VH-VL binders against q6nml5. Designs and how they scored, part 10

Target 1, 200 residues: q6nml5
Amino acid sequence: MFSEVEMARDVAICAKHLNGQSPHQPILCRLLQDLIHEKACREHGFYLGITALKSIGNNKNNNIDNENNHQAKILTFPVSFTCRTFLPARGDILQGTVKKVLWNGAFIRSGPLRYAYLSLLKMPHYHYVHSPLSEDEKPHFQKDDLSKIAVGVVVRFQVLAVRFKERPHKRRNDYYVLATLEGNGSFGPISLTGSDEPYM

## First folded at step 4 (VH-VL)

Design a01 (framework fv_dusigitumab)
Fold by ESMFold2-Fast, scan of step 4:
Structure a01 (fold): chain C 200 residues (1-200), chain A 124 residues (1-124), chain B 111 residues (1-111)
Amino acid sequence: as target 1 above (200 residues)
Amino acid sequence: QVQLVQSGAEVKKPGASVKVSCKASGYTFTNYDINWVRQATGQGLEWMGWMNPDSGYTGYAQKFQGRVTMTRNTSISTAYMELSSLRSEDTAVYYCARGIDYEYWSSGYYFDYWGQGTTVTVSS
Amino acid sequence: QSVLTQPPSVSAAPGQKVTISCSGSSSNIGNEYVSWYQQLPGTAPKLLIYDNNKRPSGIPDRFSGSKSGTSATLGITGLQTGDEADYYCGTWDSSLSAVYVFGGGTKLTVL
C-alpha cells in the first residue's frame, strides 16, 4: 500500500554547508540523504519521496569535535514534512522484474522492494529448466505452454508474508516478502514490460 | 570478477592531507557499502568508517571524526577516503573493503572483497 | 588494546589442528555475527568465515567457526605451511555507536 504520511525528523548538518540566505535547500538535501540511507521504517514502509515541506524549526544543539583539535560544528534542525511511502502487506498484488533464478525459486524486484522470493512451490505448473536449449537462454522456469519466468521477465504476484529487517547500528532497514502465483489466473508473466517504480 | 583497485603509495608531510581512491568493478557499485580499514606496520586492523555509495551517507569511527571524509563518484564506480591534518601516527597501509549488509535477513555484516592497500607514509 | 581479545600467537605442527579464540562482550559478540579474516604476509586480508560459521566459496572445510555467548572460535584442521598468517576476528559493537571492531590479531606459526 502506497500512502502519504506526515512525519518529523531531526536533521543534523555541518554548519559550513549552510547557505545563510537559503538554509532550506541544504537541510532538505540532508533529510533526503537520511531517508535514502534508512530506506524504510516499520510503520510506513519504504520512503519514496518528500511531497511537501511543512516546517523547519530552529537549531536544537551545537556539537563540537575536540578529539583532534579539529573543529566541526553540527547543527540539528527539527523538520516536519509529508512523505510518500510504500508498505508491502500480505495480500498485496505487485508486479516486478525477475533479477535472479535459482533451481527452487526466483527473486523479483518491485520498485524499492528488492527481496520478493517466489518459490517453485508457489508457481503452479512450472518446472525448472537447468539445461537451456540454446546458449542464448539462461536457467528459467517454464510451463507446458512455453511461458517463462526468467531474468528480465515482469511477473505479477501476490504477497504471502512480509518480514522487516532492522540494522540500527547502520541506520538502515529493509523488507523481505514471500510471493505466490497461486489462486488467480492473471498471476505470472505479463505481456507488457514495466520499469521498477520510482523511489528514493 | 569482483575487484577493488586502489591508488598508489603516497608520501606526505605532517599537517598535509591525503586522498586515497578505490575503483570497483565486477558488480553494481551502488549495491554495497565501501569500508576503510587501516593497518600500521606490525599492528592490527583498525576500522575507520563506512560509506554507502547509493546515498553517499557515511559513518566514521570517533577517533577519525572531523579528520576523515569518505565520498564516491558513481559514474566511475570509485570511492575516496581523505584524511587531513596528517601525523606520523597515520603512517599505515589503507584498505578499502566491500561490506555485505543485506544478503538475506539473518546475515551479519562482513567484508568479502578487499583492495590491495595503499601505503601512506607521513614523515618530516 | 583491542575491544576483542585474541591470543597474540599460536603455533602447531603440520597436519595438527589449532583453535584461535576471540573474546568480547554482550555489546559485540554476544549480540552480533562474527567474521574471521586471514592475512598472509604482505597481502590484504581475505574473508575466511562470515555469520559465525559460514564459509565463502573457495574456502576449504578444514576452516570452521563457532560462537558461544560472548566468545567466538576459529578452528583450523589439517594445518599446512601455507596457513602461516595473521588471523583477525571482527564484528559490530553497539556500545561504541555503530563501530566495526577487529580483534588484535593472532599470528599462526606452522613449525
Scores: ipSAE 0.014, ipTM 0.537, lowest interface PAE 7.6, mean pLDDT 84

Design a02 (framework fv_dusigitumab)
Fold by ESMFold2-Fast, scan of step 4:
Structure a02 (fold): chain C 200 residues (1-200), chain A 124 residues (1-124), chain B 111 residues (1-111)
Amino acid sequence: as target 1 above (200 residues)
Amino acid sequence: QVQLVQSGAEVKKPGASVKVSCKASGYTFTNYDINWVRQATGQGLEWMGWMNPDSGYTGYAQKFQGRVTMTRNTSISTAYMELSSLRSEDTAVYYCARGIDYEYFSEGYYFDYWGQGTTVTVSS
Amino acid sequence: QSVLTQPPSVSAAPGQKVTISCSGSSSNIGNEYVSWYQQLPGTAPKLLIYDNNKRPSGIPDRFSGSKSGTSATLGITGLQTGDEADYYCGTWDSSLSAVYVFGGGTKLTVL
């Protein structure tokens, strides 16, 4: 689930953006931007935040004529740091808010995880309601006890499957999960309404 | 209601720079890439690059590398594309388009909403 | 100069069916999902098909897509005069510098 892990990244930065007296700050800013852009990795999941800087090593790039190209030169620094991460895994119990309802299932957002899909096949005893009686009521899923799964409802669910999504050419990643309400009576709507979205 | 609204037509001289804006509304601006695509009169679509509004990172087509800069201002949900050292062959309609990577189990990269286009004419 | 090859034009009568091909290579269509865009005269392009064969909300089922190997096909049935437009295939290319590429475009004439 949640972890605090030590990791290393090579940070590429243009020499013109370095301050000779304080090179650490620009390197840290670039690292943060790199993590925000990458979003997630296969090993550790979503990046939630840098918790500590451990070290910044020496430039790995050796140029024959570095003096001639100083202003346009790209330097690469190895950085070691600790990062709080969230890795979804099969069996995890998560809470999230329904963001989209389709006739055959719903998409739930849980913290940084935007794509948790809850299939109607994994909602025992629920049925799709397409034509609500009320003019202001939208399509939703409903159980015999009147429990509803609709946009805005917070649902407790279990992760059934996880898929890591890579875009190497854009250096950006994401995760998809399949959710289920099977196997535990506590799964389903939990009626938590608030501005802050829970994830656990 | 997703909308991308672009700035008005521009007439520039060779060697000048042009900066086109694309204001997004109806969705969370930082969740989707903005791409820039141009089309010369009577010609096909030509991809110029992508800009990620969350990170500010970009990727440009080789042809435009060194002449194009794509930026954004997240406080006003606006993307910008600046093309420098303009030549007559840069005369085209420039479009911004929202890039979708993996939305709702989609697998490929595609453009679901497009701006109306900005005509840029380069002439002396 | 396009890395994806489309016929420059195609024509058919109202009510007929037409197909538009898009041919690429292993670095693009062979390894990536294909999208199709419709551009009516004087307007911005509009998404017709994504992920090879999926339709966005609001696109009639008269429009369909398919992919086999390094080629993709857009199918249009029940042709209407309002279908006169330029049609473009598009996909990501994983060559030396990863880029999005469009086909050269196909002008569809109805009647």
Scores: ipSAE 0.548, ipTM 0.805, lowest interface PAE 2.3, mean pLDDT 87

Design a03 (framework fv_dusigitumab)
Fold by ESMFold2-Fast, scan of step 4:
Structure a03 (fold): chain C 200 residues (1-200), chain A 124 residues (1-124), chain B 111 residues (1-111)
Amino acid sequence: as target 1 above (200 residues)
Amino acid sequence: QVQLVQSGAEVKKPGASVKVSCKASGYTFTDYDINWVRQATGQGLEWMGWMNPDSGYTGYAQKFQGRVTMTRNTSISTAYMELSSLRSEDTAVYYCARGIDYEYYSEGYYFDYWGQGTTVTVSS
Amino acid sequence: QSVLTQPPSVSAAPGQKVTISCSGSSSNIGNEYVSWYQQLPGTAPKLLIYDNNKRPSGIPDRFSGSKSGTSATLGITGLQTGDEADYYCGTWDSSLSAVYVFGGGTKLTVL
């Protein structure tokens, strides 16, 4: 789930960006951008934010430029820090907003988790409605009690399966989860447009 | 719903720079890469690079490294591609395209929506 | 030259079927999923096929894709005059520089 973990990264930064005193700020900014780009790791899940800077070591690598080339010198600093993370796991109960409805399921976003897929096969008693009675309604899933799962509805669900997806060439990672409403009567819509509850 | 709208045609002299814009609408701009692809008259498609609008990080084809810069302004959901030191060989239609990399139902990298294209003519 | 090889042209009559090949290597088609794009005269390319054989919403089932080893194929059945266009295969190349590559394109003429 949520955790605060200590981790270390080597931060590569162009020497020109260290001009002047206070080299820690440019290094920290580069670290933050590196984490935003990477998005997630297998061990700790999504990076939510740096909570403390523990140490910045000395430059351990230095690429020497030729007199006649145009590339900048790159310096590499070992950085130790703490980071708040979110690792989705099987059995987790999450809440998220429906962002896309297909005939066979819906995609839910829960914080940094963009791909939580809720299959119609995992929505007990729901049916797909493509041609709603109201002309201004979007396609959605509906239950006998008129509860709806539609774009914008907040849904409480359980994680059934988790997959970590890597793109090492782009240094960008993500998590995919399969969601289910099975096994617990509290799962499903929790907003006024998606349930019979008058205040949620 | 999803739409990429590019800036208008440009005429430049050799040695100049050109900056093409691509305004995205109908989706969360930071969720998908913007790629740039060009096509010279009567020629095929040539990939130039990707830009991640969330991080601002980029990857460029070796041929354009050092001459191309891809950026974005997230407040107006707009991507930019600037090409410098223009030559007559850079005369082409330049397209932006949305890259799909992380969809639950897809495994590969592909471009699902394309801008209408921006014609750049380099002549003296 | 293009990294992915396509025939420069193919032609057939309305109602017939055509196939367009795309040949690559282990660093691209052999390792990665293939997409296909249709470019009508004077327009931007449009996605036809992704993940080797999947169709986006709105693409009719007469368009199909397949992949075997380091080659991919786009199939078009029930050929219509409106299919006259340039067709490009595309894929990620996992070589050291990691780039997206396109085939040289195939001009389809409906006779």
Scores: ipSAE 0.558, ipTM 0.806, lowest interface PAE 2.1, mean pLDDT 87

Design a04 (framework fv_dusigitumab)
Fold by ESMFold2-Fast, scan of step 4:
Structure a04 (fold): chain C 200 residues (1-200), chain A 124 residues (1-124), chain B 111 residues (1-111)
Amino acid sequence: as target 1 above (200 residues)
Amino acid sequence: QVQLVQSGAEVKKPGASVKVSCKASGYTFTNYDINWVRQATGQGLEWMGWMNPDSGYTGYAQKFQGRVTMTRNTSISTAYMELSSLRSEDTAVYYCARGIDYEYDWEGYYFDYWGQGTTVTVSS
Amino acid sequence: QSVLTQPPSVSAAPGQKVTISCSGSSSNIGNEYVSWYQQLPGTAPKLLIYDNNKRPSGIPDRFSGSKSGTSATLGITGLQTGDEADYYCGTWDSSLSAVYVFGGGTKLTVL
């Protein structure tokens, strides 16, 4: 599930964002924003955020910028920090929003995890409902109690299997998760809707 | 209808900062990235970065790293781009654009709707 | 200069066909889908083609796109005076920086 990992990264900030002698707040703010560029990896999963700032080193930039008469100077600082990561694992219980419904299952997004697939075979007592008209309910899965799994519904599920997919030439690496509603607990929609409810 | 409406023109002195807003309507704000693209007078389009309104996560082009900050306020479906330490060469029209990335079909990344643009003039 | 190379200008007469090229590398066009954007004078860019060859609703079929290797081409048939605009190709670059890149733009003049 969640872990903490020690990391080091160079952080670029504008010199004018330095408040007097302390660069710490601007550097931390920038580092938090830059961290999203860090691709998920097999060993640590997704990078979620900083849990501890260990050190900020000296500016790596040369004085040559001053000779070039730049008004905006970019400074680069080496930063060591601890980062919280999310590595999906078998047995994890997650919550996520349904983003796509197919006849045989649904794709759920849970935080940075965008490929959690919930097969109809792992939805006990649900059946597929296809809307024949665009003005009617969209395709979804429904149970006898009228609870439904449809685009926009938040679902609590358990991870059955995990596969890391490295994308060398893409902006992101991915995890593919197989989800299930089977087991003991409150798996399924956590905000129930029904096709016949007045406030659907 | 999908619309992106940007804040009005800005005139700034060198060294100042500017913050441009982009208000989204007609779709679920958190489902699509907001990208920022600028265009200097008579020049081409230059991508600055993207911001995911659900997570708040951002990615910036190296040229703007350290000077740009992209944020959002989900309660009012508004994205922001702040550019600091302004120089005369930052004089440009700044556009926000909705990014589409087909997560489940592995298709391309492109901008299907654009804001009308915000002119930022940096002059002494 | 842009990492995606377009001719700076092209010109043709009404009713003719014109093509605009966009040349890149294996880290962008060679590995990613290409989009094309039309910018009429004084307006925001408008999506013209996405995923190499697909048209959004409202774009007439006289606009077409294609891709071969590390290059993409925008085709415009039956040229009209209203097509006079700047045209930009764009794609995601999957190199180390992971950025979106635009071509330098092509000014189309309809004579």
Scores: ipSAE 0.013, ipTM 0.481, lowest interface PAE 8.3, mean pLDDT 82

Design a05 (framework fv_dusigitumab)
Fold by ESMFold2-Fast, scan of step 4:
Structure a05 (fold): chain C 200 residues (1-200), chain A 124 residues (1-124), chain B 111 residues (1-111)
Amino acid sequence: as target 1 above (200 residues)
Amino acid sequence: QVQLVQSGAEVKKPGASVKVSCKASGYTFTDYDINWVRQATGQGLEWMGWMNPDSGYTGYAQKFQGRVTMTRNTSISTAYMELSSLRSEDTAVYYCARGIDYEYLDSGYYFDYWGQGTTVTVSS
Amino acid sequence: QSVLTQPPSVSAAPGQKVTISCSGSSSNIGNEYVSWYQQLPGTAPKLLIYDNNKRPSGIPDRFSGSKSGTSATLGITGLQTGDEADYYCGTWDSSLSAVYVFGGGTKLTVL
């Protein structure tokens, strides 16, 4: 689910990047970089973009003590803003591109969601092909009708389970989802050319 | 397939700066961290830092804080590591390496592909 | 000194078995997964083991890894002359100023 939510972040920025003209622009740029790096939060999912800036407060770092004599002075500003987010949820129907194939499943990327794992157990009637006949083909999953799930193929799938993954030391988060092709005949490989396909 | 190709050997004087490049190919450059690891002559591997090519954010080992800068150019899938105020002790082979961070839910952090290395010699 | 302790050298004859230890603390090996890297003379390091005991594609099953408490072990069976190299353990340190740390390295000599 997509949402637009109000949130706040403390933005740390080197004092040398602040100038007398347009001081808010560097703070906003740093906020955007912080959100791109953090990638996601537990409550709202992936950050897709800042939709409005609400306020920039005063510097919180009034301590002039310098523990590291060679480190540049860092200032911290509280920023309130609205952000468009995407939170994956059980039952969501998503489309994504296969990025990695293992013998027992595949990882699909859907927009900001990099880790959608489609287990072979959730691919009815597919089997793993380790040694393709053509050396130009990589390992893949194939159905009896020759439909294949391989790196680069776009797949429509349903979200079965969602997990939030943290790396607090890097200030980086992500979501991991389990995907399934069960329950709907429209799930599986799809064509992205759409209107480019001739009507036959 | 997946490759990290580094720039050629450098010879620098003490006090100079060196900038090593690492060109990635065979994968989506912004999906994986680039780490820099050095190895001084006859010594072990020493981690210098990581750089996230999507955000441009970095984390450096304290020993190199203030002297190292890690950057990237996403349009050419290239990472850079610049080390300033060079000393003779900085003579080493410098490697870039692709970092895997939670490729699977329970996985740890590790380096799956490495560049060939760039020899940096600091001499007067 | 290295945060992760490895023996500086180990030796064995072709066909024999060898183990290389890697000792850390609760902030690294005790809390994080361990990887092992092989460095042949004059080459870049190569990933041998990740997530304590998993092998990447192309690594033969005679290489194995294990972890117990704050220590990890790399096992090599059926030693070949081509295994003569330096071996490094590595892990993420989960302390507040988190860094990736390597062991001091172990030189494997195949007699």
Scores: ipSAE 0.420, ipTM 0.753, lowest interface PAE 2.9, mean pLDDT 86

Design a06 (framework fv_dusigitumab)
Fold by ESMFold2-Fast, scan of step 4:
Structure a06 (fold): chain C 200 residues (1-200), chain A 124 residues (1-124), chain B 111 residues (1-111)
Amino acid sequence: as target 1 above (200 residues)
Amino acid sequence: QVQLVQSGAEVKKPGASVKVSCKASGYTFTDYDINWVRQATGQGLEWMGWMDPDSGYTGYAQKFQGRVTMTRNTSISTAYMELSSLRSEDTAVYYCARGIDYEYDSSGYYFDYWGQGTTVTVSS
Amino acid sequence: QSVLTQPPSVSAAPGQKVTISCSGSSSNIGNEYVSWYQQLPGTAPKLLIYDNNKRPSGIPDRFSGSKSGTSATLGITGLQTGDEADYYCGTWDSSLSAVYVFGGGTKLTVL
């Protein structure tokens, strides 16, 4: 599910990166870098982009680190903004590009969601095809109507389960989902392939 | 297919700075961290830091804080590590390595591909 | 000094089994997955084991890993002369600025 949510973050930035003549551009750049690094949160899912800036407040603190370590003064600004987010949820119908094929399933990337796993057990009527005789045909899954699930193919699927993954020591998060083609005839390959995400 | 190719050997005087490059190929550069690891003369492996090519975010080992800067140029899939205020004890081989964090079926953090190494000699 | 402790050297004859230990704490091995790297003389390190006990493609099953509590072990069976190298364990550590740490290394000599 896509959402637009208002949130606030304290943005820490070295004074040397501030341009006294610019209207807070370095602070916004730092906020964007913070969100790209964190990638996602449990409450709202993946951060897709800042849609509106509400306010940038005054510096909350003034820290001077040891100059012998080449540290600069650090300033912290409260920023209130609106962010478009994507939270994968059970039952969601998503579209993405196959990035890796294993004998027992495929990994699909859907926008910021890199780890959507589609098990062969959840691909009704598909079978694994491994062709060692042809270097121009990579391993893939195929069914009787010749539709193919292979690296680069865009697939429509439903989310069966969602797992939030966190790396607290890096302040970096991600999501892992299990995908299925069961239950709807529209699930499966849907178009000519582009290697990059079609809807992001 | 995945390859990390580093710049050539450097000889520097104490107090100088050195900038080592690491050119990635065979994968989407912005999908994986680049880490820097050095091996000082006669010593073991020492982790220096990680750099996220997508955001430009970095994390440095405390020992190198204030002297190291890790950057990238995404248009040429190249990572950089600059070490300033060089001392004789910085004489080492410097490696870049690709950091895996949630790759398909993996759960831990590890380095699956390494550059060939860049020898940096700090001499009087 | 390294926060992960390895013996500085181990040695055995061809065909023997050796084990290399890697001892840490609850802030590293105790709560994180362990990797092992092999460094042949004059070369860059190579991934040997990841996620405590998994082998990348191309690594023979003579190499195995395990973890118990705050310690990890690399096992090598059927020792060959080509296994003579330095071996390093590595993991993430949350106690000191959230850093990746390596063991001090173990030189394996095939006598």
Scores: ipSAE 0.247, ipTM 0.707, lowest interface PAE 4.1, mean pLDDT 85

Design a07 (framework fv_dusigitumab)
Fold by ESMFold2-Fast, scan of step 4:
Structure a07 (fold): chain C 200 residues (1-200), chain A 124 residues (1-124), chain B 111 residues (1-111)
Amino acid sequence: as target 1 above (200 residues)
Amino acid sequence: QVQLVQSGAEVKKPGASVKVSCKASGYTFTDYDINWVRQATGQGLEWMGWMNPYSGYTGYAQKFQGRVTMTRNTSISTAYMELSSLRSEDTAVYYCARGIDYEYDSSGYYFDYWGQGTTVTVSS
Amino acid sequence: QSVLTQPPSVSAAPGQKVTISCSGSSSNIGNEYVSWYQQLPGTAPKLLIYDNNKRPSGIPDRFSGSKSGTSATLGITGLQTGDEADYYCGTWDSSLSEVYVFGGGTKLTVL
């Protein structure tokens, strides 16, 4: 689900990046870089964008030793802001574009969610087609009614399971999702005409 | 089809800096890390660091910390590795490589595509 | 020096089988997935195996990988002269401040 949540972060910035006369702009830029790099958190999901800056507090120097002489000085600012987030949850109905097809399933990208895996076991009545010999056609999954799931096709699916992925040494997170087409006849390939996703 | 194309050979004096480029094509540049790996003549592979092209954030091997800088220009899908204070020991072939960091069917970190390499020679 | 230990060379005749070992510790192979890279003379390395035992598309099944404890093994069956190359294992290592490490490399000669 989408949400707008209030968050606080300590933003560390090198003093050389504050050479400008408007300290708020460099701090906001660093905050945006930090969120873009981190990508997601366990509690709120993917960061989609800062919707409001609430406050920037007073500087807290990370070097309690007052290191001022000819060394890189790191300044830390507490920042309070609101952020639009996307947290995938079991039972969510999402739409995304197929980006990769394997013999046993497909990977779907839905906005910031890059890893939604739709197993062939969760595609009732579909079967794998591995490049028809007489035509240059990409591998895909197909039903009796000729509906197909192939790279570039937009699919409506339900979230079956969610897992949070951490890479602490890189300070980067992600989510992966198991998708299913079971339980509702509206799941599967959809025809979109003229609608664009606001993100990606 | 994924391809990484690196800049041409460089000859430098000790104390100089070198900047090697790596142009990516065939995929969304910002979706995968670029790593830099070097290899001295007749020696093994040595990892230097990773750079995330979406965020610009980096991680460097301790040996290179303070004299390596990895950057990118997303408008031309190009990664850069700059090594300063060059020494004769820095004479090597430098490779860029695309890092895969966890996918649904893959849990490890590995390099699936490599650039052709850039020879850097440091001599007085 | 290398954190991961490989034999410097291995040799066998065409059609035979070889194995190349890669020995590490609990901070690398013991806790992380292992990859293998092939480097033909004068060329860039090429991914051969990832996630201990998986092959990327285009790699024939005569190449295989395995891992047990703190060691990994690359197996090559049906050796061909075109397999003469240097082979490297690689993985993350937490003891060296979260870096990627390679083995020292093994030169395969097909006699």
Scores: ipSAE 0.195, ipTM 0.682, lowest interface PAE 4.7, mean pLDDT 85

Design a08 (framework fv_dusigitumab)
Fold by ESMFold2-Fast, scan of step 4:
Structure a08 (fold): chain C 200 residues (1-200), chain A 124 residues (1-124), chain B 111 residues (1-111)
Amino acid sequence: as target 1 above (200 residues)
Amino acid sequence: QVQLVQSGAEVKKPGASVKVSCKASGYTFTNYDINWVRQATGQGLEWMGWMDPYSGYTGYAQKFQGRVTMTRNTSISTAYMELSSLRSEDTAVYYCARGIDYEYWSSGYYFDYWGQGTTVTVSS
Amino acid sequence: QSVLTQPPSVSAAPGQKVTISCSGSSSNIGNEYVSWYQQLPGTAPKLLIYDNNKRPSGIPDRFSGSKSGTSATLGITGLQTGDEADYYCGTWDSSLSAVYVFGGGTKLTVL
C-alpha cells in the first residue's frame, strides 16, 4: 500500500557539486539519485517521491586537509524528509503492462514494480500460443480466442505473494510479486475492454 | 537487437587521460547497469566498476578509485569511462558490458552483452 | 593473483568432454551465483552460463555449469574446434569492498 513516511538519510556529495549560493538543491538531487538507485526498502517498499524536505544538517566530515581543501573532498549531510512509498502486499489489486512472455508465464510491470510474475498456472482457461496465427503476432497466452495476454497488454491482477530482494553489493533492493487471475472475473486484460483506461 | 558500440582506439602519453564511450541500442538504456572491464594483452579480465544509467550511481574497484570516472548521457544512450593519470600498465582493451541482477527472477549478477572493446595504448 | 582460481589450460580431442574448475571462498562463490564467459581469439567475451547452471538463448546444451560449496565447474561435452577459446568464471565478492571478480582464465585447446 501507499504511505507517506518520515525518513532520514546521510547524503554523500562531492564538494565540487555544491552550489555556494544554494547548497540545498544539489544535496536534494543527490538524495533523489540515492533513493532511485536503492529503489526500495524492506520497511516501506518502493520510494515514489520526496513529498517534503524537513531539514538538512551540518556536514559530518569536518576533517578537511588544510592544504588547499582537497579537490575531491566528499561531504556527508544528514537529511530528514517525507517520502511517499508503495509497499506491495498479499491481496493487493494492481494493474500493469506485460513486458515479457515466456512459455510458462509472463512478467508484468506495475509502476515501480518491475517483476510481477503471472504463472500460466494462475491464468484460468488460458493457454500458450507458441506459433502465432498471423505473421505480425508474437507468442502470447489466449483465452477462448476472446482475450490475449501479450507484450504491451495491460492486465489487472491480484498479488499472491511478495518477496523482498536485497542486492547489498549494488546498494539496490527490489520487490518480486507472484500474480494471480484467480478469484475474480474482472482480473485479466483491461486494454482489450477499454473500460478501465482513460482516453489519451 | 541489443548492441553496445564503443569508440575507436586511443594512443596516449603517460600522465594523460582517456575517455572511452559505449553507445547502447536495442533496449531501454536506463534499465540496466553498464560495467567496465579491461584486459591487458595476453592477460585476464579485470573488473573496473559499474554505473547505473538511471541514477548515475557508480561503484569502482578500489585500485581505480580516484582515477576513474564513469558517467552517461541518457539522451544519446551513451556511457563513458574516463581514466586519468595514465601509466604504461593501463595499456589494455577496455570493454563495456551490460549488467543484469534482477532479470527473470535471477538472483545472480552477470554480463549478458559486451561491447567490441577499445584498445588504449599508453606509451611515451 | 586472481581471487578465483582456474587451471591455466585444458585440452582434449574433438568429441571428448572437458571440465574447467573455478575455486573461490565463502565471500564469493560460497554465497553468490557464478557466471561463465567464453572469449574466442580476437573477440569480446560472450556470456555462456549464468546463475551457476543456466544457459542464455543460443548456447548449446553441450555447455553446462554446476556449483558445489566454494567451487564452480564448467562442463563442455562433444568438443568442437570452434570451442577453442579462453573461459572465465565470474562472481560478486563481498570481502573485497563489494567488487565483481573474474577467474584468471582457462585456455581450451582442441587438439
Scores: ipSAE 0.015, ipTM 0.557, lowest interface PAE 6.6, mean pLDDT 84

